# VHH binders against q84jc2: the designs that were tried, part 145

Target 1, 232 residues: q84jc2
Amino acid sequence: MSKMRNLVEEKFLEFYESWVIQLELYLHQLLIAHNNNTMSETELRHLISKLTTHHKAYYTAKWAAIREDVLAFFGSVWLNPLENACSWLTGWKPSMVFRMVDRLRKSRVVLVEAQVKKLEELRVKTKFDEQKIEREMERYQVAMADRKMVELARLGCHVGGESVMVVEAAVRGLSMGLEKMVKAADCVRLKTLKGILDILTPPQCVEFLAAAATFQVQLRRWGNRRHYVTHS
Short names: E, the ipSAE of ESMFold2; O, the ipSAE of OpenDDE; V2, 0.75 times the mean of E and O plus 0.25 times the DockQ between their complexes.

## First folded at step 9 (VHH)

Design gb4 (framework vhh_7z1x_3)
Fold by ESMFold2-Fast, scan of step 9:
Parts: structure tokens; C-alpha cells; sequence
Structure gb4 (fold): chain B 232 residues (1-232), chain A 125 residues (1-125)
């Protein structure tokens, strides 16, 4: 029954599809703002705030969902295989967004030296935080193997309802460990995004968010095209 | 002054219903997920339900699925828990809790950074 969708997978699939549709609408607004030289700073800040709120809404929904079933986020059914292949601990790899920042250096709205320095400092910190989490995940995998070996020994000695209860408790413990690591990874994502937005001017923020949203939407389209071809 | 205040607790008979409210102040309510957590006499904390910042996603502990409904009114900075088919083992102090702000702060392993004072729910005949 491992191939059947559970309630969390169905509920988050519906949430995610709606969230992506709204992201595409915001991307349209970002592209209009980027090409409109008459938008005020207040109007640009309002648009940036809408995108920030939209990303926060995603993470608040994700954390509610992982409390029920964190494993739904490892190989997610609402993502195509290409999106899943590009995932790092259930989401985008934080350091990769600095590739989008590199486009700003070639833009009409040129970064000043102070911004370049702060972005480089943030990039280094982000990579450090990523490596810390990767080390924690490695330790978790080793601990999981040790717990599984102990559990296999216990299962060999016990038969009946008590055995089932012990297994369920062990699985819950493993899930709680994954929940903490996913939230730690999401913290690095959110702090990286906030850090970039705090360094950039409103026009640069709009360009950055447009680049990031374009990449996310394009990656989904590329993966969906391959899936359709292989299954049609 | 960041604060959460729960109301709506009381005595109810088995099979009855109660609606709990939690009013938030001192933070941007619609930026955060909100949670309900309870503590029965002599037991630890049990997470019951969560709702996303917009209300677009909800989750529930197995013990309350199908009986409890979480909702929010962002215009009123208020969180709700509709409790139906109450059982004697639902007797507990019910707490409203705010999800930790990972946008501005480092994740320390704590899921909640603001708690209400709690409201008592007693289910007995």
C-alpha cells in the first residue's frame, strides 16, 4: 500500500498547486514592475512584501504538514521527478540562489561595492550553514542505522501488540529527527532569502525575485514536459 | 508586548462541544502558523493541531482528527479550535502557541516561541 497517497500528500498537493498558480501571477506582476520605470518605491516595496508573505505562507503550511508526515516531503508527489532530483533536504539549495544574484551584476541596476561585499559575506555564511546541516544529516543517518539494528534485534524477540507499539514509537522518534533537520534547512533558506532582500534596493529585489520565480516555474515546466513524453 | 490569550474553556458533558478562542497581540499574526497544544493532569504536552499563516493548510494529531477543527480570522488576530464529540480524556489545559520565527531567528530545536496562559477544559458528567 506504499503506492497509495496518504491524506497529507493529497492535502499538500492541493495547497501546492494553488500556491504555484499564485506564484505565477506574482511573477507576471514582477515582470511588469521590472519593465515599468514609473513605479514608486512604495509600490515596489508592496509587491516585494506580497512575495515575502507568499513564501512565508508556503513554509508555515509545510511545517504544519511535516508535523503529521515529514516523509511526504522526501520524494514529494506534488513535484515532478526533475524537481525532486534538484531538491536538497526537501527544498531548494540555499547557495544556488546566488546564481540569480549574479544576473543582477549584469543588469541595468548595477550593484554597488558595499552590496557586493555584503552578498559575498552572506554567500560564505550560507555555504557554512549548509555544510553544518549536511553533517547533521550524516550523523542522523548513522544513528538511524544503529537504531534499526537494535530494533531488528528486538523484533526477533517479541511477538504481538507490544512489538507493534515499540516499532511505532521508534518510527515516530526517527520522524521527529527528520522534522528538526527539515526546519533547520528551511531556516537557512529563509535567512538567505531575507538577507538578499535586505541588501538589495527595491528595484533589485524585484529583479531578483523575478529571476528566482522564473527559474522555479521553468524547472517545473521542463520536468512536466519529460514526464508527459515518457507516459503518453 | 507579545501575548496570546485563550478563552472558551469550561465544563462540558461527554459528547458535548466547546469552541476555544485565542487572541494575539504584539506581532504580525498573519505571518505565522498557529498551534493548539494541551496538557492533561499528570501528563506531558500533546500537540493537537496547526494552521498555516493564511489558513490555507491545517493539520491534526491522530487523537483529534475528525472531532476538532482549527481555524483563524486574520482580520481579528484570533485563532479558534472547535471541539466536538468531547471525551473524558480530552480533559486538559489547552494552550495556543505561535510557530517559531525562522525568518529572523536561528532554529534552536524549539517549535514554538510564544505561548498563551492556557484555558481549562473539563469533560465530565
Amino acid sequence: as target 1 above (232 residues)
Amino acid sequence: QVQLVETGGGLVQPGGSLRLSCTASGFTFDDYAMNWVRQAPGKGLEWLSAISSSGGYTSYADSVKGRFTISRDNAKNTLYLQMNSLQPDDTAVYFCAKETDLWSEEYTGSDFDVWGQGTQVTVSS
Scores: ipSAE 0.728, ipTM 0.893, lowest interface PAE 1.1, mean pLDDT 87

Design gb5 (framework vhh_7z1x_3; at its last fold request DockQ between E and O 0.92; V2 from the best seeds 0.82)
Fold by ESMFold2-Fast, scan of step 9:
Structure gb5 (fold): chain B 232 residues (1-232), chain A 125 residues (1-125)
Amino acid sequence: as target 1 above (232 residues)
Amino acid sequence: QVQLVETGGGLVQPGGSLRLSCTASGFTFDDYAMNWVRQAPGKGLEWLSAISSSGGYTSYADSVKGRFTISRDNAKNTLYLQMNSLQPDDTAVYFCAKETDLWSEEYTGSDFDIWGQGTQVTVSS
């Protein structure tokens, strides 16, 4: 069982490394597109579609993996300590993407009034959904503490084999609760990303996706370089 | 029309093998994870296996690890389950299920939004 748990971590590490390599290749294409004003709308839409498909591949793999071991995603071995420190419920914090959108407002391609209004409406909704997930997390942590206290009380009574069965049932319940919360958080992430892409024009989408991918890739490089230098 | 159709079920002897197929239509098959789920007589639903949208990641329930293999052919909009070393307790109706679209739909606690009608697998001598 311990070997199968470790194997899930190793298997997702292999998947994630490959996924990041492909993200870097797409980032290169996004930067070329951003600097090339002669690309057609069809070509830009095709590139945006490749990025959305790539993100979908990540989330579908993640949900397959959490069915076997959701705890692997809390303090993930395929992420460096800096990436893990920046994590909110196993991934990026949804409201963070609006910081990247704000930086687009300083670009040569200015957002029109209607887009600014829609982005603000989306930001408010995203914050509301994010806070809703945080309340669920708080409820889960309180419930987990109650279950642990009851479990510790039973263990203190030295009930033998019966206490082992109760502990196993409690652990299964905790895992199921975490899976639900992770999927709920991922839903907010995906709907926020889709909402932004639906509001922006294709050139603005390319600029946004390039900024997001650049941040993700650089955060990984910064964390990996620090770790390498510290251990060398 | 959105539809999942399972085929390949039947009667097989213990230790035998079967290959199930699930043909998808009416949605972009290669955008979604796909799952196999079964229901034995008088029991609840049991998740068996999942495959990511690209096929790059697979997962399995402990009861079928090493015996069952999930795969997909996105060009044919088809999901497969290769079942080896079948046992009498593998007797069940096998369902193909599509992962909920969290890109455009709210997460309501349901992991699957589209199901096939199922195909019967009976493992008996």
Scores: ipSAE 0.782, ipTM 0.916, lowest interface PAE 0.9, mean pLDDT 87
Fold by ESMFold2, fold request of step 11:
Structure gb5 (fold): chain B 232 residues (1-232), chain A 125 residues (1-125)
Amino acid sequence: as target 1 above (232 residues)
Amino acid sequence: QVQLVETGGGLVQPGGSLRLSCTASGFTFDDYAMNWVRQAPGKGLEWLSAISSSGGYTSYADSVKGRFTISRDNAKNTLYLQMNSLQPDDTAVYFCAKETDLWSEEYTGSDFDIWGQGTQVTVSS
């Protein structure tokens, strides 16, 4: 079975392209701040605040979209979501951000012992929250399979509206459960981001945000090259 | 003090229009998505529409899509709902609601953390 994008996914991708364009403009400001040794703490905190507001804005749009149709963000919701490679509950796995922190520690960012300890505590908390969400998703998957199994057994016997109503109810129940799971996952993403920014100094936050923005911009550019090759 | 105050409700004829307003205070309005929700007589809450913090993304329930338009003016801390082609089954109390702040709060399954007191909309001859 081959999944196709629907109207909500197309609308959100249009939003996302605009959002990434603005992120690229903020990346320029982050790179200037990175190279400007005389910027004040107040100026750095203002820039950091602009980036956090921009990231929050992404989620406010995402949550508006999933209320309309959360399934637009899952390719094969009736399959095990953990087997759909490269994505974890509609986004990057929260703990993956620590790989970026670790790379920055090895090359540019010097952390004191207190920061390292706090980052490790945050990493443990983030992984714990991820595992809690994974267990909740597994329980939900079992309940969904049971509901679909009952409907499939009925479809061999029924003609008419009762079977349609049972399928529609199952889809609504799936959608509502997935909305809560996506928001729970996004909460872990946001709390992890906030935790990292609270531990790092303002110059270190600028370095981290620049690395994160660079990664997101490159994902867009790589996706555009793939689209151009396959459609041109 | 954190508040959401709805205004603009009233009595309209079928096919008529109303514009609801929701004025926010006590929080940074342009950081959050805003929503409209209604409760018809004898029924539960029905989500109607959402708008992202910047206004760049809007979404609608099927029941109001094409008839209602959500908008916001972040300079005035005000959320709007333009309601066109109103019918008697649109009669309800209309609430504005703020999306839960997942940056600073634990997510417990609650989608909205601040509600207005509501404004009555009655569609009748």
Scores: ipSAE 0.672, ipTM 0.876, lowest interface PAE 1.3, mean pLDDT 81
Fold by OpenDDE, fold request of step 11:
Structure gb5 (fold): chain B 232 residues (1-232), chain A 125 residues (1-125)
Amino acid sequence: as target 1 above (232 residues)
Amino acid sequence: QVQLVETGGGLVQPGGSLRLSCTASGFTFDDYAMNWVRQAPGKGLEWLSAISSSGGYTSYADSVKGRFTISRDNAKNTLYLQMNSLQPDDTAVYFCAKETDLWSEEYTGSDFDIWGQGTQVTVSS
């Protein structure tokens, strides 16, 4: 028996499946652009723009969804267990993308000293911002277990209507905080991505985006195979 | 100049319908999720609905789910809210609000950075 999904989970699952399909199409284009080296700078910038827009569009949908049910994103039924295990506050860990940048350095891509310096500065900033968010997140998580909630938990499910209202209010309060944390985390993600793209040349951007998309798609495939999940 | 302008409000009887419009200018409309928010007399702001940048995803508050429908026409830079089965409790000023740009701007804790002037909706027999 599969877990029953709420409406937000169902809607976002459908959205995400479509979004991933489009991502795979863009990945294909990125790989072609990278391997053939026949595209002009204008064409490369256009491709980069399409992918950037695609990623930005994901977050516009996400932010719409979290206002209805932010808790859905902490379950993330649209992701497999491997994807969820690698998730940081409902998405990819911002500092992780620098591993893709490191890959560029080990390939035929030559980063000039100025780029290396800027990337390092961005890395440091990203790590700092992640830590700030983590500390704030911990505050919300610990705050859920206040004296009243602990007492209600001890009493079990055999409580009156007033107790139910208290629990619901607590959950609403937590949810509101979680929405802010998710938005903050997403901001760090987007700023990190933008920062990297601003430092790299168009050909380097294409290679970076290809690496990132490849990792995302492969992580999903690996997780699906491991759990015997078949997808169209 | 950056602005949002709501229209379509008015007086309607219980059970009636209204369609609100919000016209955007001064920014790239199709890059942002858009929202409807209302404020009833003596009450705080209440989020009602959101729509993704492309319109492919929509969300609703429980208070309006099944009655209100959000949509957008990016070619016209316009956001819509179809309101059906209106009740007296729906009486409020209705605002459209733009999502904060977290790509280009820093997150300051505000979900929305641009608001319309609002349009009055009154449901009364």
Scores: ipSAE 0.905, ipTM 0.965, lowest interface PAE 0.4, mean pLDDT 92
ESMFold2, look of step 10: ipSAE 0.640; ipTM 0.864
ESMFold2 (binder alone), look of step 10: mean pLDDT 81; pTM 0.817
OpenDDE, look of step 10: ipSAE 0.883; ipTM 0.956
ESMFold2, fold request of step 11: ipSAE 0.648, 0.622; ipTM 0.867, 0.860
ESMFold2 (binder alone), fold request of step 11: mean pLDDT 80, 81, 81; pTM 0.807, 0.817, 0.812
OpenDDE, fold request of step 11: ipSAE 0.901, 0.900; ipTM 0.966, 0.966

Design gb6 (framework vhh_7z1x_3; at its last look DockQ between E and O 0.88; V2 from the best seeds 0.00; counts 0 for: pae E 2.01 > 2)
Fold by ESMFold2, look of step 10:
Structure gb6 (fold): chain B 232 residues (1-232), chain A 125 residues (1-125)
Amino acid sequence: as target 1 above (232 residues)
Amino acid sequence: QVQLVETGGGLVQPGGSLRLSCTASGFTFDDYAMNWVRQAPGKGLEWLSAISSSGGYTSYADSVKGRFTISRDNAKNTLYLQMNSLQPDDTAVYFCAKETDMWSEEYTGSDFDSWGQGTQVTVSS
């Protein structure tokens, strides 16, 4: 099968390729900071700030792109199956990040009890926000399916430009609803990331960001072997 | 304390050009996407263009593609809109808008959280 991409998807994926290259550069800096302990706390905070700014830049571009065509970010047959299995509303499911924190905690990251308590509270809040979005998405999809079925049944008696206008209005309504849901999901992703970085110390943040960047780069590399894929 | 100030509007003949500027203060300008929006007399708000925080991605409404160019200078905290081939239907108040803070505790559904006072563009033969 050949690659199939629309104009917005092509433009965004070109942006994303440059963005990932810069992420890999930051990953190299994170690994240096982690492995040799040569950086002061202020230098670590500066590096962490560069990473958070880099993630913000991704989402500002994504939100600009979804305004033109939100469907460019939803999976299709051409998406990497591993990425599809991990994807939730065009990106990482926010609560999955806690599995990464848990794995780091078992290996090299030592957390004090106050941090553990705060992370547990954040995990519960993140799960609650996820469930709220999932219920809203389910209700939206059902409402849109019912509206489309009613409009298609009504159109069975009509031919011409009025029916085209009704279909176009329904498509715009679906896209606007999906834009809202994608933005809501992205905000949960970002506030979960911010919450984790606020709880962890600067060295712990470096370890976390390095693990996250490594995972994202690996997903991209595997996806590019066969198909062009969008990411959060 | 976010402040956005648009300048560069005025009266221009059909086919003419104008360059709008928007100076920003009270926030870290290069952390946010910026947008241009307009409101024609008796019409609702119309989104025109967006530019990502780094300037690496731009998007346009179909009504202005090929005629308008959005850009930013993060060193000067300034957003621009170059408008070419202006037509009478481009007559409107043009607003610079800051995209909603993505790091906020809750997403309210609002696309923009700050606007300037706007600058009037009038295209008249």
Scores: ipSAE 0.529, ipTM 0.817, lowest interface PAE 2.0, mean pLDDT 80
Fold by ESMFold2-Fast, scan of step 9:
Structure gb6 (fold): chain B 232 residues (1-232), chain A 125 residues (1-125)
Amino acid sequence: as target 1 above (232 residues)
Amino acid sequence: QVQLVETGGGLVQPGGSLRLSCTASGFTFDDYAMNWVRQAPGKGLEWLSAISSSGGYTSYADSVKGRFTISRDNAKNTLYLQMNSLQPDDTAVYFCAKETDMWSEEYTGSDFDSWGQGTQVTVSS
């Protein structure tokens, strides 16, 4: 099992590094598109599709990885300490996208009343879905404490193979519970992202995706530099 | 209408090899992770392997790691499972399964939203 855990960490680290490099390349394309007012709607939709596909590639890889080792995603070795500190249930907090849209509005993005209304409806639903997951995590933590106490009591009374089997069953149970919560959180992230992209026009989608990618890339660069700084 | 069709099963001797194929239709194949799952006689479902939408990441159950290889051809909407060093306990019905749609529905706790009918693999002399 520990060899499987190490292999997942190594494999996903390699995957993630390649994924981030490609994200930076797409960010460059998004910034060019944002500054080029001659691009057609078809060209913009093609670029948006590339980003959507890229995010789908990440989440499908993540779900494959968590089947082997979900704990690798709690305190991930492929993320620096700043990125880990900003994580909510192994990824970005879904409601953060609305803060990004708000920042774009202050900069250059002009939203019509109908879009504002739809974004507010989506924000409320996203916050509700986040709260549901937070309640699931709370229930998991309570159940984990109860299970560990029962397991510990049984382990103290057993000798040989019985104690090993009880520990293995408990660990697998904990992992399955975390897998379900991570998947639920990721579904909220992806539905929120899709919802935003469905509400925005193609030029607005490009600006939004550029802002999101810029934030992700800059947070990584900032955290990496801070990690190796000898003086603050 | 999502449809998954498995082929390639059959009778094979211990130590032999088989290649399973799953042809997908009715959805955008390259948007979803795909899985192989098996069910041995009188047993529950056992997950074997997963592959990301791009094919860039794969994962395996301990029971098949090093012996089975999952792959996909997105241009042909086809999923593969190369099975080597087959053992009698690999005898099972093998299913192609589509991962839950992350974009359109809330996660209900189900790992897969679509399945094939399965293909029988029998490992015996």
Scores: ipSAE 0.740, ipTM 0.895, lowest interface PAE 1.0, mean pLDDT 86
Fold by OpenDDE, look of step 10:
Structure gb6 (fold): chain B 232 residues (1-232), chain A 125 residues (1-125)
Amino acid sequence: as target 1 above (232 residues)
Amino acid sequence: QVQLVETGGGLVQPGGSLRLSCTASGFTFDDYAMNWVRQAPGKGLEWLSAISSSGGYTSYADSVKGRFTISRDNAKNTLYLQMNSLQPDDTAVYFCAKETDMWSEEYTGSDFDSWGQGTQVTVSS
């Protein structure tokens, strides 16, 4: 079904489409690097840096966008239903990446004991942080059903005058809270990503990033095929 | 040490234009989103506009949409704000603000972690 889009949704859709195209290009490079053992460590580090920068760019754009309309990200029109279904607080769930790391461990990637230990510590910390944010989000979700929101529901389409002001204030307050939660979640995402990259060797990083990017791109492709989603 | 220095403010008549600049130093400029905010006399801080690290995305407050344009030159570590159709209500101190570090251990709730000293913009006939 075609959804009505607001200006922020349209702008971010455009941005995201471009961003994904670039991600696919980087994915290609990562795969080449992964299959080509001739690349130097320096070259690998540069590639990793490019990917990291690309992800940073996304989140800086996201944070810019949520300043204008954080609610757009809770119904992300630039994502298909499958992508949305897999979303945790407007993005990937941080603890998910450890599943990818586990996959690597079962492949040709050999992690030393020190790496395994650090990854486990990071995993525990990440889960803790996720839970903390989830608790806060639950609090906000419950708080949304306050008197002001009830008033909004009661007034329906006939909201006017002072009531409009009250409702707008309530919505602003809620949006601010949501923005904080989204940002907090993003910080956990990025911290987790950084943590993993700091633990892994450059070749391992490349493999990890390739796996992550592949998953993201394939999830989008699968979702689009399944739901006939067109992003234009 | 992070430094942000705003320039370009001044007195302008209603309907006039100004271009603000913010020169950044002490951090990797192209890794961070940047913002413009302002504070009018007796009022609180108002966010005006943001731009992503690469400049690929921009956002604006409703109060300035269609009139203000944010841009950046990463090669020059400079942030810009083109202000057109200025109104008396735009009179304020304008600040360049660095987005909070996303790689921090924990989000502190602060939108920005660094500010400039600001530049005065006065719109008056």
Scores: ipSAE 0.891, ipTM 0.960, lowest interface PAE 0.4, mean pLDDT 91
ESMFold2 (binder alone), look of step 10: mean pLDDT 80; pTM 0.806

Design gb7 (framework vhh_7z1x_3; at its last look DockQ between E and O 0.83; V2 from the best seeds 0.00; counts 0 for: pae E 2.3 > 2)
Fold by ESMFold2, look of step 10:
Structure gb7 (fold): chain B 232 residues (1-232), chain A 125 residues (1-125)
Amino acid sequence: as target 1 above (232 residues)
Amino acid sequence: QVQLVETGGGLVQPGGSLRLSCTASGFTFDDYAMNWVRQAPGKGLEWLSAISSSGGYTSYADSVKGRFTISRDNAKNTLYLQMNSLQPDDTAVYFCARETDMWSEEYTGSDFDYWGQGTQVTVSS
């Protein structure tokens, strides 16, 4: 088990480090666009497209990795403890992005009434979808405590070769259930992100994406400083 | 119209090598992860390998790990599978499959939304 987790962990660490570096480069472009009122709508849409492609690339890599080892994404070695503490089912909590939208509304003149109504509808939908996933995870945890799983554990401890096969089948079943829940959570994240970007104007999308990237980069930098301070 | 066309299958001796290609059209290829899946005669589908949309991450089923290498050329809209050390139990129809669009308004729980027609790989003396 430890060898398999280490392989996926090593590979995804390399991917994630590269992915974050590119996110930082895109953040620089977002900040320039945020501060420059002369960019055309076409230029803004192109930049927004780069960011959405970059986020999608992360999730396509994640989904490829969870097929090998979904457990690597629960307490990930490529994230510092602060990043892991902010995790909800292996990633950011979808409802968190509405806090960013709320802050942008306070720092910008206004969103029009139609946008506000659509954002509230999306917030309610997002919360509803989150709660469905949390309920499914709770049902999964209850099933793990089921007497049958306890009996499989006792059998695995006492009877040797046959028990190994049964324990391995139970672990495969557990892994498949977790993969489905992680994918469902990621889809809620992506539907929420897409929904926000569809409601906002291109300049507003740039501001939102800049805020989101800033938060992710700062969370990583702050957590890493606590883990790399030398005491010599 | 989304199309995926596999080529490169054929007959090969045990221990041999083969490279499969999958040419994609009708969609923005570099927005999607791509996968290889096979079906042996009379058996179910077996997932083999995945590659992220940028090509920055690859994954493999245990049955092919170390022997098969997935790659992509986004400039040519082409997915590849390099298959080495082929064994008779690798005999199958090999499909490329596009990962379901996780960015869509509806997620149905399906892993793949488009498939090629498949290419036959036969490993026999």
Scores: ipSAE 0.527, ipTM 0.820, lowest interface PAE 2.3, mean pLDDT 83
Fold by OpenDDE, look of step 10:
Structure gb7 (fold): chain B 232 residues (1-232), chain A 125 residues (1-125)
Amino acid sequence: as target 1 above (232 residues)
Amino acid sequence: QVQLVETGGGLVQPGGSLRLSCTASGFTFDDYAMNWVRQAPGKGLEWLSAISSSGGYTSYADSVKGRFTISRDNAKNTLYLQMNSLQPDDTAVYFCARETDMWSEEYTGSDFDYWGQGTQVTVSS
C-alpha cells in the first residue's frame, strides 16, 4: 500500500535504497573474503574499513535527516513492515549482535578465552545501556501526554491562531527530545559494533560483518516478499 | 588537534551570493557529518544545513531551503556552503561545526563537538 511521503521521507528513501545496494555489494565481497583464505590481513582490514565507513555514512545521513524530521524515522517508509517490526528505536537493537557472535562461535570461528571474556563484558555493558535508553524512552513517551499535547487533542481540527503556535512549540520540544534519544541509541549501536570489531580478529570480523549484512539484506527481502512493498 | 577554519564571508547586497568554505584538519574528515550553523546578532545559534560523511545526504533548515547548498570535498577536507539570494536576515556569523562523534562512549547530548571561529556574513544594501 502506497503512503503519502514527505520530502524527508522521499530523500532518505532514495539514499537508503542506494545505501542498501552498496551494502549488498560489500556483502558479496565479505562472503568472498570469508570463503577465500588467500586474502591477506591487510586486505581483510581494508574490507572491514570499507564496511565500517559505509555504516558511518548511514548514520551520518540519518542524523542529518533527523534534524529535519526525526518523526520520519519512527514510521520509516523506506523500511517494510517486517523491518520496522524488528526495529528498536529506529534501528537494530544493539544486543542483537551478540546473538550473531554466538552463532559464529558455533561455527568454525574459534574465540580465545580472552575474547570471550571481553565480549561478555561488552554484552553486559550494552544491555545496561539499552535499558537506560529504554527508561528514557518511557519517560519521553509519557511526557508526550503533557498538557500541551492534551490541548492539541482537545482542539482537534479546530486548532488555529495562537494555539497552533503553542502546539508547534510543544511538538518541537518533543522532537528535540526524540532526536536526542535516537542519537543516544545510535551511539550504543555504533559503540557495540566497534567493540565487537575491536575484539575479533580480522577474519572473524569479516565473518561477523557478513552475517550481519546477510541478516539485514535477507530481512529486507523477506519483508518485501511478504508484504509486496516497493519503494522505487 | 581538531581544527575548523571558515572563509568566504563578507559584505554582499541583498539578492547576492556568497560561497563559504570550511577547511578541516586534525581528524578523518570523511568519517564525520558536517554542519553549517549561524548566529545573528542578539539571536541564538541556528542550524542551517548538514551533510553526511560521504556527501550522499544533505539536509536544510526551512529558512535556507532552496537558497543554500551544502557540499563537501573530502579529498580537500573542505566543507562548502553556497548561499544564494541572500537577505538581510541572513546577516550572521557562520560556523562550520562537526557532528558529534557517534563512536564516542557516551552521547553527550551535544549536536556538535567542534566549531570553527566563524566567518562574518553581512547582507546590506
Scores: ipSAE 0.894, ipTM 0.960, lowest interface PAE 0.4, mean pLDDT 91
Fold by ESMFold2-Fast, scan of step 9:
Structure gb7 (fold): chain B 232 residues (1-232), chain A 125 residues (1-125)
Amino acid sequence: as target 1 above (232 residues)
Amino acid sequence: QVQLVETGGGLVQPGGSLRLSCTASGFTFDDYAMNWVRQAPGKGLEWLSAISSSGGYTSYADSVKGRFTISRDNAKNTLYLQMNSLQPDDTAVYFCARETDMWSEEYTGSDFDYWGQGTQVTVSS
């Protein structure tokens, strides 16, 4: 039954909607902090910690969900078509955040030479890790067209008791491969995020997190407007 | 040092209930997802359930859906597994496992980086 198979989609949709509402509240706090120079370093660190904890809650929930159904994260029902079109392996492309970091060079809180050097080293490492995952995804897609998979697809076209179980086992194997790639991609995302936050000062972290949250929230709003127009 | 200690195992009759606990120490408990995994005699490891760092999301293996409930108390650094409607085939050693650190470590293909020693659950008449 489709209700049984869609349980992960339903549960994660509920989780994600709540998570996004809280992200918007944190974005409001980040924007206030960014425009106000009276907040202490300890207050800024506390706000940054709240955002970090919020992102940890998302990724730990995502990994729990993909253990049940990784395919729910490819063309997700909790994301609009624009959000889905902009996804790279079920989330943001790690190297894209450095375009947002480049914005800091033109902001009131200017990066020092030592930070620029560390960010460039991190960018190179992130790009390398990202390309490694892209090669693994390419190999996965090629492997899906090999002789064994073609034979398995033929067996699936013939309903005959035991053939259904063999196909189900193979689908579980394919899902496990996708799980590993998604987890590898998420580790690159989180390592990149942590690396940036470790290099930046607290005011710069606030500005960076505000830019990231603004982009995420606006992308969702843009996509939701388009959805109404096309389905009216 | 990271430590995970399971308690609550024992002998129970079919249809009975048990509550397992896992006490964590040596790390920031609320930064990590936690899992329950079991191993029946002569069989491999079977993942049962996962809970997100905040407790806001839970997942279950098909074999335990509707019978087992995972929960956590971050203030007490404790993970729980409430097991209801126990069957003889639930007989196994039950392990508490910490999800791999996504923030600092590269994904090596291993989902868990620390395990408890396990607690024995025996379902028999």
Scores: ipSAE 0.755, ipTM 0.907, lowest interface PAE 0.9, mean pLDDT 87
ESMFold2 (binder alone), look of step 10: mean pLDDT 82; pTM 0.825

